# Designs tried in a protein design chat: VHH binders against F-box/LRR-repeat protein At2g29910. Part 29

Target 1, 352 residues: F-box/LRR-repeat protein At2g29910, of Arabidopsis thaliana (Mouse-ear cress) (q1pey8)
Amino acid sequence: MGSRDLISSLPDEILGKVLSLLPTKRAASTAVLSKRWNNLPALVDKLDINDAIGGPGGFPEFIDKTLALLTNSTTIKRTSLNNEFQYGESQVNTWIRSFLERGCLQLYLNAQSLYTIDTEFFTSNTLVELTITGGFSPDGLLPPGGVFFPKLKTLSLVLMTFVDSDMYELFISGCPLLEEFLLRNDEIEIPPVWNALVSSPSIKRLTIVHHFPNYREAHDGCWFRTPNLVYLDYSSYVPDWYEVDLGSLVEARLDLRSWERLRDEKAGGYGDCDSVYDDEEYPDDPILGDVTNLVTGLSNIKTLHLSPDSLEVFYFCCKSMPVFHNLLTLSFESAKKEAGQCCHFSSISLLT
Below, E stands for the ipSAE of ESMFold2; O stands for the ipSAE of OpenDDE; V2 stands for 0.75 times the mean of E and O plus 0.25 times the DockQ between their complexes.

## First folded at step 18 (VHH; framework vhh_8emy_2)

Design f3 (from d2 with K62R; at its last look DockQ between E and O 0.61; V2 from the best seeds 0.65)
Fold by ESMFold2, look of step 18:
Structure f3 (fold): chain B 352 residues (1-352), chain A 124 residues (1-124)
Amino acid sequence: as target 1 above (352 residues)
Amino acid sequence: QVQLQESGGGLVQPGSSLRLSCAASGFTFDDYAMHWVRQAPGKGPEWVSSITGRGSFTIYARSVKGRFSISRDNPSKTLYLQMNSLRPEDSAVYYCAKGSLFEFIRNPSEFDYRGQGTQVTVSS
């Protein structure tokens, strides 16, 4: 690349693809640099809105100008909104509704504070993949027929809070073709709102990371009403009981954590008592939690991967063990990874 | 230009109640979640409570849940914290904030306050 105008020598279709790989602010600026390039925003198939570049007060105008350069009939395949500089709910909702109206296929939303989104307008007939990270809180009336995203296949909720715990069920029910669901609440100490229920006839792959070590009182039960689930990746402190429908399950990865191990880790590593965990809350019953119904629900599985902590849970928190007639692969995390032992996880398989 | 002014603190006995206020200006108040944060002498800041811009959802730290109540009056641009059943451990300077909840929880020492705070002292 010894030429200043090397980029301008490319075919228009290639220039459109190149602009789709750049942050949207730079893509629009590039189009202004050349008369030939003025139509290139209409060829953009990815929109990445990250306010870290725009700064407070200037970012909304940039987004509005960028959207105005795109025609109303332009389909943006992928959109991500990272609102790191705390724009208001009204602007964010307007942008999200615009993305959904333009027929995007993939939407990534990352809030840095708590936002309310009206659920009656949070809908799209084209969206296939949705990720919500942070504090978007859908609220209000359901969209027509209770259907949010009729074509959605993949949903990821990361650090998300709903106003009402029932909204998790309503939202999943509003995605009738949903096949993959991920819920991860392991990065923050915000009190739990999710009621530990997943109910869906369509979900085939489920990933749950739910770590609230300071909220033992919120672990009465866990409900997986997922009759067509084929893959489960589940990490949680164990509740007192389970109610599960996992008859189609083929593969599971479990990271089950006992409350006794949490107390051991706190006693050995935490130097004061500021933790919300309190030994006085758990007198005389050193082994809390009951995974019996979960383990029974896994009985038809072909592949099972267990963390070291899950073995302890199976031993102490499981009152009866079913026979795993179909088990072909059993893997353990029996050692910590080091530079010379990075492949241990793939070396343990058992036939049953 | 964001302006926040806290008030309503004081010296009280254990079990007493106080109501803190935060007057806000320089931004569209009802478009933003608001937070209460407290800082005891010689300690780092501690998140206390948050409320959505519409006031429809509230969340509390474990140490204050059931005793404190956050609310807002959007027409008057005012945030409130009703503190009941006060304990000596609640003694701190209380600040209201407009910032990022998730960033605050991950790194509370870098949170940028706008107000002077209001002192709450509960006798031991």
Scores: ipSAE 0.568, ipTM 0.806, lowest interface PAE 1.7, mean pLDDT 74
Fold by OpenDDE, look of step 18:
Structure f3 (fold): chain B 352 residues (1-352), chain A 124 residues (1-124)
Amino acid sequence: as target 1 above (352 residues)
Amino acid sequence: QVQLQESGGGLVQPGSSLRLSCAASGFTFDDYAMHWVRQAPGKGPEWVSSITGRGSFTIYARSVKGRFSISRDNPSKTLYLQMNSLRPEDSAVYYCAKGSLFEFIRNPSEFDYRGQGTQVTVSS
């Protein structure tokens, strides 16, 4: 009784979906099985490329072959390039360009090395979601009209680098329909991508993680020019100044961290610890940061979530008592996952 | 085969300047980011600076920012590190490296390629 190849009896559409559940390499390998299977890769709606499975010499060839097989494919919905990027910058750019030209809706790029992205070709009319992680640095000529991604709604930049503030601003402005923006800069010794500026009239949701505890200069200031921002998730050490336009902000989650000096100077009651820290002339007025303008910008917020550190920062780094005119919900994040008691405080003058 | 050869190290006084060079061969030099890393006695490897293949983008560790300058001459396949205002804490063996920067930052022992290094000693 010949083992009925039940899989081969499935419609192409179903097979395509099944193949989409497989790693791309395996899916591509099925093309060798039969003439029928040669066309099946064209039905894949997801392309996940990872060099972890490929030998050092075979990965570029694999990508190129895979791309060749997909040339006649319908719109790939999702493309992911995740590799160690031990390859030349030209090759990486070629792959990126190829992915964008195919008209994918979602693109995920992850690099462990440092690469310039050719901005001239870093454009797509179909891309809706873009995530970039790692050592990518957009540089070069702008795409036509200065528009990178006309339909992009979601942008996530994680540990990315920009050559300068201008390119960063142009990149954001080149996404005219951007609604959700995530910036993450973790504790790496690499200069931040975020130059303390987010300026866009289209952004409605903003998530920022900006943590450089050993790099105060990375926290010189913060500028939010986001008049239509509705939601803010902001985690950062306290900068020296804020400039904010947050007129539409409804909800915010804040995780503001104080510089260690704030805790020690005010906690240092009487203890004689003679630690002879050498008189390095710490400038007399340690700029502890100033959240006054941020707090003022939040005056009309309806929902506020604060970390414990944020409360401390509000207390020590705000020149005036925070006034919230429309605050309906104030919640505190406890270090312990215990049940966030949403205290509905109607008119909580926080500093009472 | 990838080869990296550092030169230009030496004994200098605090406040002085030194220029390191790295001669590269065995790969398409202008197509790869290059890095300087250093290792001081009794310390682990430390990332110092990186430059993209085309040389259009440079990044620096906080400890050297404003004092050091990374550059490259792609036609001669040479990487440079101009070190100004040298400090005793800059004393280390300096290595030219090719590889994944983020992997190195996570695991300083992992560079694809590095040279033999050149000794820089800053002492009064």
Scores: ipSAE 0.749, ipTM 0.895, lowest interface PAE 0.6, mean pLDDT 84
ESMFold2 (binder alone), look of step 18: mean pLDDT 82; pTM 0.839

Design f4 (from d2 with F57W; at its last look DockQ between E and O 0.65; V2 from the best seeds 0.68)
Fold by ESMFold2, look of step 18:
Structure f4 (fold): chain B 352 residues (1-352), chain A 124 residues (1-124)
Amino acid sequence: as target 1 above (352 residues)
Amino acid sequence: QVQLQESGGGLVQPGSSLRLSCAASGFTFDDYAMHWVRQAPGKGPEWVSSITGRGSWTIYAKSVKGRFSISRDNPSKTLYLQMNSLRPEDSAVYYCAKGSLFEFIRNPSEFDYRGQGTQVTVSS
């Protein structure tokens, strides 16, 4: 086609679609190759910035140049930043500020290190979906009553994300249209920060994975103040009690885990090396945890999925069982065979 | 080139306190999260504590929370670990580290141990 730069010979509309399918490091480098390309990053539907492919060398400068090319009339639907390597906090803040100010609809942030975000720039009037994985947190307390993401519908927080527990509620309250919230905290080496409180009038779908077997003290209670919640997917070691507002709930998937089974597994040959002198992790008293208020709050649902561990929790950690007048489907779920056993259990659904 | 030098270790009795220091050079210290990691004889490395570049976010492993305090002095490019109520199980070589905490947790040999570390021994 006569040119060593075959991409430059494409029509602008096609070139924009080709660039939207490439990692952004490659997309920006091709835009520098010819003058025709200086408007094409504005046509990109996705900006995928990932240092795992090219490594860390020159990566910050590449991002800075890419963002400089996108300063005029940019139309970007999705921005993804994946930092496998550690970078300077000031430069990471500049990147995040730029992503938020450009009016993207979807933002994915993943870091393998700890970064604080300048609180004054942690806002967006256009963002609809936000995922934060790993060590990002606003610096200092978010102002109570603030609205940070007025259009946000979907929020996913994975691993530890904030400096303290109050930040979760402040963040959620700053997202008044939030419909779907996912919280996954199951990295057992890092202490839990979340205080087991979700309060939102807008959340319709809630997914919680809270697995901290070494932090019994982080399971004093759980609060679901979600009156319009329709779907709950909840996996956790059981706290001492619940306070829930689940009057609109239609479907729940529960994977509840008892402390007594964990204690028995650790007391034998399964304990870790750090448990020898920590009596608080291995009490002699009866199993702790009380799901009575949670189960009562579920009494009007139509569909209930229970893990095998949840059945055990209902048996040992529930003082009274309500009548489930509206229950149409009850599923008992198992994802695998246990060692030394052959189980019949899989998903069994009862329709009425 | 990143250079880290730990000091302040020693042989102490249970219940004692020690303050570890880490002198840093070869990078913009203020802008990077820093970590303490320890390794006891015959064991793999264990994360102890981390602090962000500004110093506003500190986190601690369960085994040391409430007893240890991480801090930094950015003008002097020095990282500290104040170790109170020391126990025999705290005995280890302590290293300061620069790098990706979550990657270290996934693959425990990923931090750069740029110095010899400092030995902390807590005898009964």
Scores: ipSAE 0.661, ipTM 0.848, lowest interface PAE 1.2, mean pLDDT 77
Fold by OpenDDE, look of step 18:
Structure f4 (fold): chain B 352 residues (1-352), chain A 124 residues (1-124)
Amino acid sequence: as target 1 above (352 residues)
Amino acid sequence: QVQLQESGGGLVQPGSSLRLSCAASGFTFDDYAMHWVRQAPGKGPEWVSSITGRGSWTIYAKSVKGRFSISRDNPSKTLYLQMNSLRPEDSAVYYCAKGSLFEFIRNPSEFDYRGQGTQVTVSS
């Protein structure tokens, strides 16, 4: 009784879905099984490329072969490139370009090395979601019309670096329909990717993690020029100043960290090292930062979530008593995941 | 085979300047980011600076920012580190490296390639 290859009897559409559940390498390898399977990779809607699966010498060839097999595929919705990237910058850019030209809806890029992205070719008319993680630095000529991604709605930049503030601003402005923006810089002691500026009329949801405890200069100031922002999740050490346009903000989660605590942590850990760090006169007045303008910008917020540190920062780094005219919900994040008691305080003068 | 050879180290006084060079061979030099790392006696390896393949982007450790300058000459396949206002704490063996910076930062023992290093000693 010949073992009926039940899988081969499935419709191409179903088989494509099944193949999409497999690692791309395995899916691609099935093309060798039969003539019927040669076209099956074209039905895959997800392309996950990871160099951890291939030997160092075979990965580029694997990618190129996979891309060649998928050239006729119009169904790829999601592409992920996750590489340790021991490859040349030109090769990486070639792959990125190829992914973008295929018209994917979602692109995920992750690199462990430093690469310049050629901005001239870093464009797509179909991309809706973009996530970049790692040592990518967009540089070069702008895409036609200065538009990078005309249909991009969600952008996530994690540990990504721009060559300068201008390119960063141009990149954001080159996404005219951007609604959700995540910017995260918290794990590596590398200079900041951004100059603490977000300027866009289209952004509605903004998540920022900006932690450079060893780089106070990375926290000199913060700009929120986001008039249509509805939701803000903001985690940072307190900068020296804020400039904000948050007229539409409804809800905010704040995790503001004080520099004073950093001094105590540094002072507590360095007890034993007599290292005569020359008293470079830290100016006597520890610039604690100033959140006054931020708090003023939040005056019409309806829902506010504060970390314990944020509350301390509001107390010490605000020149005036915070006034919230429309605050309906104030919540405090407890270090313990215990049930956030949403205290519905109607007109809570936080400092009374 | 990838080869990296550092030079230019020496004994100098505090406040002086020194320029390190790294001759690279065995790969397409202009297509890869390059790094300087250093290791002081009794300390672990420390990242110093990085530059992208085209040289358009440079980054520095806080400890050297404003004093050190990384550059490259792609035609000659040479990486440079200009070190100004040298301090005793800058004393270390300096290595030219090729590899993944983020991996190195996470695990300083993992650079794909590094040279033999050049000794820099800053002493009065």
Scores: ipSAE 0.717, ipTM 0.881, lowest interface PAE 0.6, mean pLDDT 84
ESMFold2 (binder alone), look of step 18: mean pLDDT 81; pTM 0.828

Design f5 (from d2 with E103Y; at its last look DockQ between E and O 0.01; V2 from the best seeds 0.00; counts 0 for: pae O 12.3 > 2, placed apart)
Fold by ESMFold2, look of step 18:
Structure f5 (fold): chain B 352 residues (1-352), chain A 124 residues (1-124)
Amino acid sequence: as target 1 above (352 residues)
Amino acid sequence: QVQLQESGGGLVQPGSSLRLSCAASGFTFDDYAMHWVRQAPGKGPEWVSSITGRGSFTIYAKSVKGRFSISRDNPSKTLYLQMNSLRPEDSAVYYCAKGSLFYFIRNPSEFDYRGQGTQVTVSS
């Protein structure tokens, strides 16, 4: 009880900052418990709405009441909507529209279902950071320029399903100031639609996790047309070829996966440190993937981090190795395995 | 109360076609994504296809893509699965579902709101 008494004596602007550090549901509960706090939710800088706490029956009402308390407030800075319960499409669209209309700067959406999203969602003049997890799709085709986030600097797309691969290009082209792009699609059974193209003059940091071991046919090539990229964190099964523009790259973290592991798994073979892989039983199965152009494109970096699998890819899937004249740090990361694995690599750094 | 009733199954020869129906009631049908799931004897449930509430986006499991087509008629609150080029491995009880696709993929044993299903048998 004593700390609550001290909080009640603080100036209103300080109380607003204190409430901004709490989840929004907790902040609203605090206002109900205090006579002075009834109007303070309007000073909240952050709206963190997590229905994992609220459950399905009461969450929409809580959201609507919270938004009503913000009617005469300043611009909210961050909005998070994270639910593990399915809500109706019309309610979700109403919430998203309300967040965008209030001038949201940072928006995190995590939904567990597939939603058709009104086309107005794909435009915001205020948004600086956007994270979307789950199945969001426009209602039909968007025209050229139909995605427009002129102030967006950070975009994260996780487990996204789009009408087709063109939506990734539309998102990137719609964000002219984009500095950081994250694409994470792994460990799901939903077929991939990304065409393995990233083309942007503005992206400085790129993170790609693209793991679809059952879709070898979707790994024909990969394009990184990112001339101003400074940092690359890239984890993928290797395509047949790369076309890259990485001349500004300083640091790369690679987790490259060869199809030899997948071929062994499909053939029922299990390898450990002391086992023999008998390629003579599979003479018609070529070594798949070619990272030569990717590795050549990395030749001027200062820092390189490699997974254990990436070392094998460099050995088996790279026709020539460039000289890394500028390399200051070379790090080898340990593979963290479940019980039953015998091979490990430790992180080692070199300094010149 | 949410009610789902599947129909349209039967015994067919390989290469045949069938159309399954799912009649829905007790919820705002057009506001929710709908899914088809199948379960063969002795196996766990397997996701087949999904469609958004407005019907504008569809996705299919790799095993059925190009052969099956999901659709819906929102005025009649009915979900459909057109199955072409049927194979013996498509034999299963087919269920329609309202729910979260990503939750189902993560936890297929917690699939709720399914009806009795409809049996599809493809002779070998």
Scores: ipSAE 0.562, ipTM 0.807, lowest interface PAE 1.8, mean pLDDT 74
Fold by OpenDDE, look of step 18:
Structure f5 (fold): chain B 352 residues (1-352), chain A 124 residues (1-124)
Amino acid sequence: as target 1 above (352 residues)
Amino acid sequence: QVQLQESGGGLVQPGSSLRLSCAASGFTFDDYAMHWVRQAPGKGPEWVSSITGRGSFTIYAKSVKGRFSISRDNPSKTLYLQMNSLRPEDSAVYYCAKGSLFYFIRNPSEFDYRGQGTQVTVSS
């Protein structure tokens, strides 16, 4: 009784979905099993290209072959390029360009190595979601018209740097329909190029993580020019000043950290209390940072979530009493660092 | 009702040390910043030190920096002020005061709640 290859009897659409659940390498290996499967790359909705398997020599060939097979394929929904090994910058840019030219809806780029992205070709008319993680640095000429991604709705930048602040601003402005923006700068020693500005009339959801405890200069000031922002998740050490346009903000989660706390943690080694605090002229104002403008900008917010550190910052770094005209819910994050549990905010309903 | 009770004051010689305590009740102690203020005869109230609810942040007046240390024990709802290297100019009534959640009060006259105070006299 010949084991009916039940998988080969599946409609192409279903087979494509099933294969999309497999790593691209495995999916590609199935092409050897049947002539029908030679066109499998055209059927897959997702390409997950990881160099973890095959080493640096085999991976480029694999990508090139995969790309060659996709020339006749329908719109790829999701493409992921994960580079563990170091490849030539030109080659990486060629791959990125090839993926973009093929009209993917979602692109995920991850690299452990440092690469310059050629901005002239870093454009797509179909891309809706972009995630970049790692040492990518956009540099070069602008795409035609200065538009990078006309249909991009979601942008996530994790530990990404730009050649300069101008390129960063141009990149954001080159995404005219951007609704959700995530910027995460943490767990690195040197801060990437970011001028602490977010300026966009289209952004509705903003998540910022900016933690550089050893670089106060990376926290000089912050600009939120986001008049249509509805949700803000903001984690940072307290800057010296804020300039904000948050007229549409409904909900915010804040995790603000004090610089003074960092001093205490460094001093809290149990060593001998006799450390003669050298008379370094502590500036007359021992409190570093000012959240007054931020708090003022939040005056019409309905829901506010505060970390314990944020509460302390509000207490010590605000020059005036915070006034909230429309606040319905105030929640505090519980200090219990238990590793895995979702920070259950206890909601205190402010009964107006 | 918020209650604050200071203790630990006394007459001491210059260069000596004292530890003040403040017992708190009637509110969730660890949610609020706590403060020490002092008032010398013929002078207005002077802010001395502040500590946040969790004790993670402390601040001191210039006049006491390096000599005084503010701390708290939240389980016992007690605020402390360790005073070292005392000087005659430190002589005053010391008061414990409750802070607010969102506004740092630097003016001692604006504190909503304070204790009865404890007398500290530094004299040779």
Scores: ipSAE 0.005, ipTM 0.262, lowest interface PAE 12.3, mean pLDDT 80
ESMFold2 (binder alone), look of step 18: mean pLDDT 83; pTM 0.844

## First folded at step 19 (VHH; framework vhh_8emy_2)

Design g1 (from d2 with E110A; at its last look DockQ between E and O 0.65; V2 from the best seeds 0.69)
Fold by ESMFold2, look of step 19:
Order: structure tokens, then C-alpha cells, then sequence
Structure g1 (fold): chain B 352 residues (1-352), chain A 124 residues (1-124)
């Protein structure tokens, strides 16, 4: 009866998929309005702890009630926590522990400030994908045996993530089946913490964005101990030294950023006056950064994508260029110079 | 209702020290990270320092690291900033803040919660 009864007439499996696409607060509300819908929370694939309409005050109790309604669900695939209202650390850790104990497959944590992680309980035997945005500070003991997520395949760490450099290494070591790792940390006003080390026998795809133009001191070296890596997407100001194990690498996308260009841009260039410069009055500055060992580590690659800045880095910061015997595709990517315009080029050559 | 009240500013000479305080109420203080931000005349807000709710971790802007020290006393719900070796460029209104550090970094004019501020002036 009526014009809006069509949703209630859907088969249970379809209705469960519809509810999985809604914010959890809305999904629970619709279940209360229909007797048929009272059992549908057990079919919800996604749990989104985010108040899209409601305000603060009742949100924790609503979440606790929603979790109780989902007690009989064995198929929760994805859990996300968006801490837009800046809930307290104790409540956030309680929710995280609950998500992990329920055996979710995908966990997305968006911290808008600094939170302490109770690392002893930050573990799951089922989690396959983890994304952490924001700052988490470790506290307490490691999980038993130092294993966080034995089945994790995909890890994304965004916006500082860990405030302790040792935590990056400990966490990756605690994910022995990890295949894809993304680290994006480019908030230039906050000091970088990551020590530029990635060590994992399991990682196949690595994406690194490390953009800290004001923190030259954080670029002493970079270490990729990733012997089974197949794909590298790497953007960084160049460190003074590389030590890399990239023997399995097939494809790389490089956005190497020169300190020389940054210094010229900040100094305002040489067009500011008509004075005749003397080399003694304007001495040659040393060229900073050395990518020789990185480039040597790429020598067996089949596909290479370079930003324009990476060409300058190869010219100024590379003492010798290896022969790329296996290179089939070389492309040059332009940075966007204006909104909405992207250029992409490719070429193939045999280097024998 | 979150309330923050800063105090302890003043006029000092370069090289001097000054201790700022922030009295907090209306929330469970020890459950939240706290921040100091500053704003000089004619300039946008600048992040200075942050401390975790338990006080176990502190982090500082490059311009103040080694000279400033953030601390908190959770029983008295008070946040502190010890400022040593003050320079003329440290002159600003200093605010304590509760909220999203990373949202502030992306949009410096946005605060979740902050006080009225306390003026620090370093003149040589």
C-alpha cells in the first residue's frame, strides 16, 4: 500500500546489499521501521561508524546497540571508523578492539588527531586489508610473537600514521604475508618520522610518497630490502644514499625531486638583479642527493615511468648509468601545469 | 561544552623564557591530544606543538624544536608550553587547541576548539 512500499518488497539478499551501502545509523533506523528488516543487520557487509546526520551525545550508545544487533553476523566484510567528532582515546580503542575481535576482513581507521594504540590487542587472524590515516602512537607490549596481522595482504599508511619510527618496521614485520604497501606522508608542516626503511620478503607492490621539502635532515638514506618487489611507485626528495634489493622489479614509476631545483626556486632565481656574479662571491653549491645505487638496482626493469624532475635527478645526482638490457617501455609523465590537463608519453626500445 | 583558557603571556627580551598555561574544562581531558598554535599579526595560524592524551609522546614544529617543551598535568586538566631561548619571530598570540591536528594543517583557519589566546611579545 502506498508509494514507498517498494523497498520493503525486495528479496532479503538484495535488501541486505542495499543496507550494506548505507551508513550504519540509517541502516539500523530502517530496520526498526519494518519487522522484516529486524533480522537484516546480520546480512550487512559493511559497518560504517560515522554519524552522517546525528550530532554528538548519543553516538557511542547507538554504535554499541548496532554492534549488539550484528552479534550473529559472520560476514561483516568491511569496518570503517571516521573520527570526525574527535571521540576520546579510550572509546576509540574499545571500538577498534571490538572490530578486530569480530573478524572483519577490511578495516579503515581515520584519526584526525593523535591517538594511542593499545598494540597488545591490535591484532586479527582474519584481516586482509588495513588503511590507517592520521597519527597513532604505540603503547604497551607487542602482540604475542610480534605478529599483528598474519593474513594481511594490503596495508595503507597515510598522514604520519605512526609517530614512532620503530613502529613502521615492527608493524611490517608483524604482517608476514603482506603483498601491497602504500605509505603516503607529505604533510610538510609536521616533521617526518619514518626512517626511510622498508624491509619485507613478501611485498610485491610498493607505493611511497615522502614529500618534505623543509626537512632535508630526514633524507640521509633510503633502504628498500624488498627482493620480491615487482612494482614500485616512488615519489621523494632524493636522499644522500640508497641501499636497495630490487632484483625482481619489473615496473617502476619515479617522481624523484631534486634539492637543487628546490633551492633555486626558493632563492628567487638569478633574474633578480643585473649584477655581475663572481664565482668567489657566489660559490658553487654542492649537488645534494645520490641516486646511483637506486638506478643500478633498476637495471633489469622492463617498464619505467619518469617525471620531468626525475630526469634532472638522473642528470645531476647519478654518477653512472647502467645499461637497461630488458627495458621495453620508457614513458615521460608531465606534471599538471594547469588544472584538468595531463600528458602521458611512452616509448619502447631494446637496450642491448 | 569545551572551554579552554590560556594565560602566561607577556613582553620579554630575546633569550628569555616564558611558561604558558591552558586551563581546560567540559571534556575528559586525559583522553585527548592537545595542541599549541600561534598567530602573528597579519599572518595565518601556525602549528607549534602537540602532546598525546597520556602525555607519552610530544612533537614540535621545526622552528621551535629544542627550545619549546609541551607538557600536561591531567589531574589539574592543565596544558603547558615552556618557551626557552625566545626570539622576535616567536611573537604571536598563542592558543591551546583540542581537535583535529590534520584538519588544522590542511585548513589553518579551522579550529575544532581553542581558547581566547595569550599574547607573547619578544622585542629586542
Amino acid sequence: as target 1 above (352 residues)
Amino acid sequence: QVQLQESGGGLVQPGSSLRLSCAASGFTFDDYAMHWVRQAPGKGPEWVSSITGRGSFTIYAKSVKGRFSISRDNPSKTLYLQMNSLRPEDSAVYYCAKGSLFEFIRNPSAFDYRGQGTQVTVSS
Scores: ipSAE 0.594, ipTM 0.819, lowest interface PAE 1.6, mean pLDDT 76
Fold by OpenDDE, look of step 19:
Structure g1 (fold): chain B 352 residues (1-352), chain A 124 residues (1-124)
Amino acid sequence: as target 1 above (352 residues)
Amino acid sequence: QVQLQESGGGLVQPGSSLRLSCAASGFTFDDYAMHWVRQAPGKGPEWVSSITGRGSFTIYAKSVKGRFSISRDNPSKTLYLQMNSLRPEDSAVYYCAKGSLFEFIRNPSAFDYRGQGTQVTVSS
């Protein structure tokens, strides 16, 4: 019974879809199988480029060859570029340009190196989702009109390094249809430039991770001007003040951290009276931060998830008892940092 | 072959200024971000500053922000570090480096290339 080459009997469109399920490198490699297969990569709807596998050697040539195969391709909807190794800025910009020129709907950029990128890339009429991770910064002046993504619904900035806070505002303001915004600044020793301002009437889902324990100045204040925000995931050290418009907020997950371990100072009080506390001027009352305005802004939420640290912050950093008028579900994250397991929220139904 | 050569180090008093230079060769200098790192005696490597290939973007460690300035002259393939208001804690061997910054931050040994370094000593 002759092994029916079932694959060769498939239409090109189906083969293209099958190839889209493969890593780009493997999909591209099929081009050498026959003349027919040489054209099939052009039917792929995703381009995932990653240099993590195989090292930097030959990677630029691989990308260039792949792009050459896709020159007439209009089917690519998703493009990802992951660069763990350092390449020339010119090469990186050439790749990004090529991706955007193809009219991709989703662009994912990740770099472990610093790259200046052309400001023309901050305007796209086709992008619906943009994720930038790592060291990308615009080159010089922004185009006339600034950042403009008229169709962008999802923006993710992770470990981005900008010259100033204005860039974050420009990105947000340049996305009139932005529904989901993720900003993650953690695990870097680079002083943050983000001023903790999010202002948008279109954002419905906001995720902020802003952890700079060594940079108190990065936590002076926080502005959430998001009147139509429905979901908030907020992780931060507690700033000195909040200004929030969260009138539509339904659900929040909070991981608030205090600057000083609030617990350790109260437990030490039972020791022996005789320690002559030398009048060392207790440094100025450690500014613990103030979450009062944030809590007030959350007064109408239906679902609240709190980390253990957040509960402590609510206790110590709120000037008044938190009042939640519409709270249906309160849950606490379990302190067990077990490696990799999703914090099982035990839901405590507050039986109003 | 990539070569980096630091110069300009020396013994200076607190509050003084010093300018370090790094001569680069063996690669397209203007196309790559460059970094300064330092290592003090008994301490691990510390990132100091970085500049993109085109020179349009610079970043600094908190410890040097406002005092140090990184710049580059791409035609001469030279990287600079202007150090103002020097402090004793700035005393270290300073290295010019090429590589992935975020990898270095995570792993101080992750630079692709670095020079021999130049000694900066700030003392009264």
Scores: ipSAE 0.822, ipTM 0.929, lowest interface PAE 0.5, mean pLDDT 87
ESMFold2 (binder alone), look of step 19: mean pLDDT 82; pTM 0.843

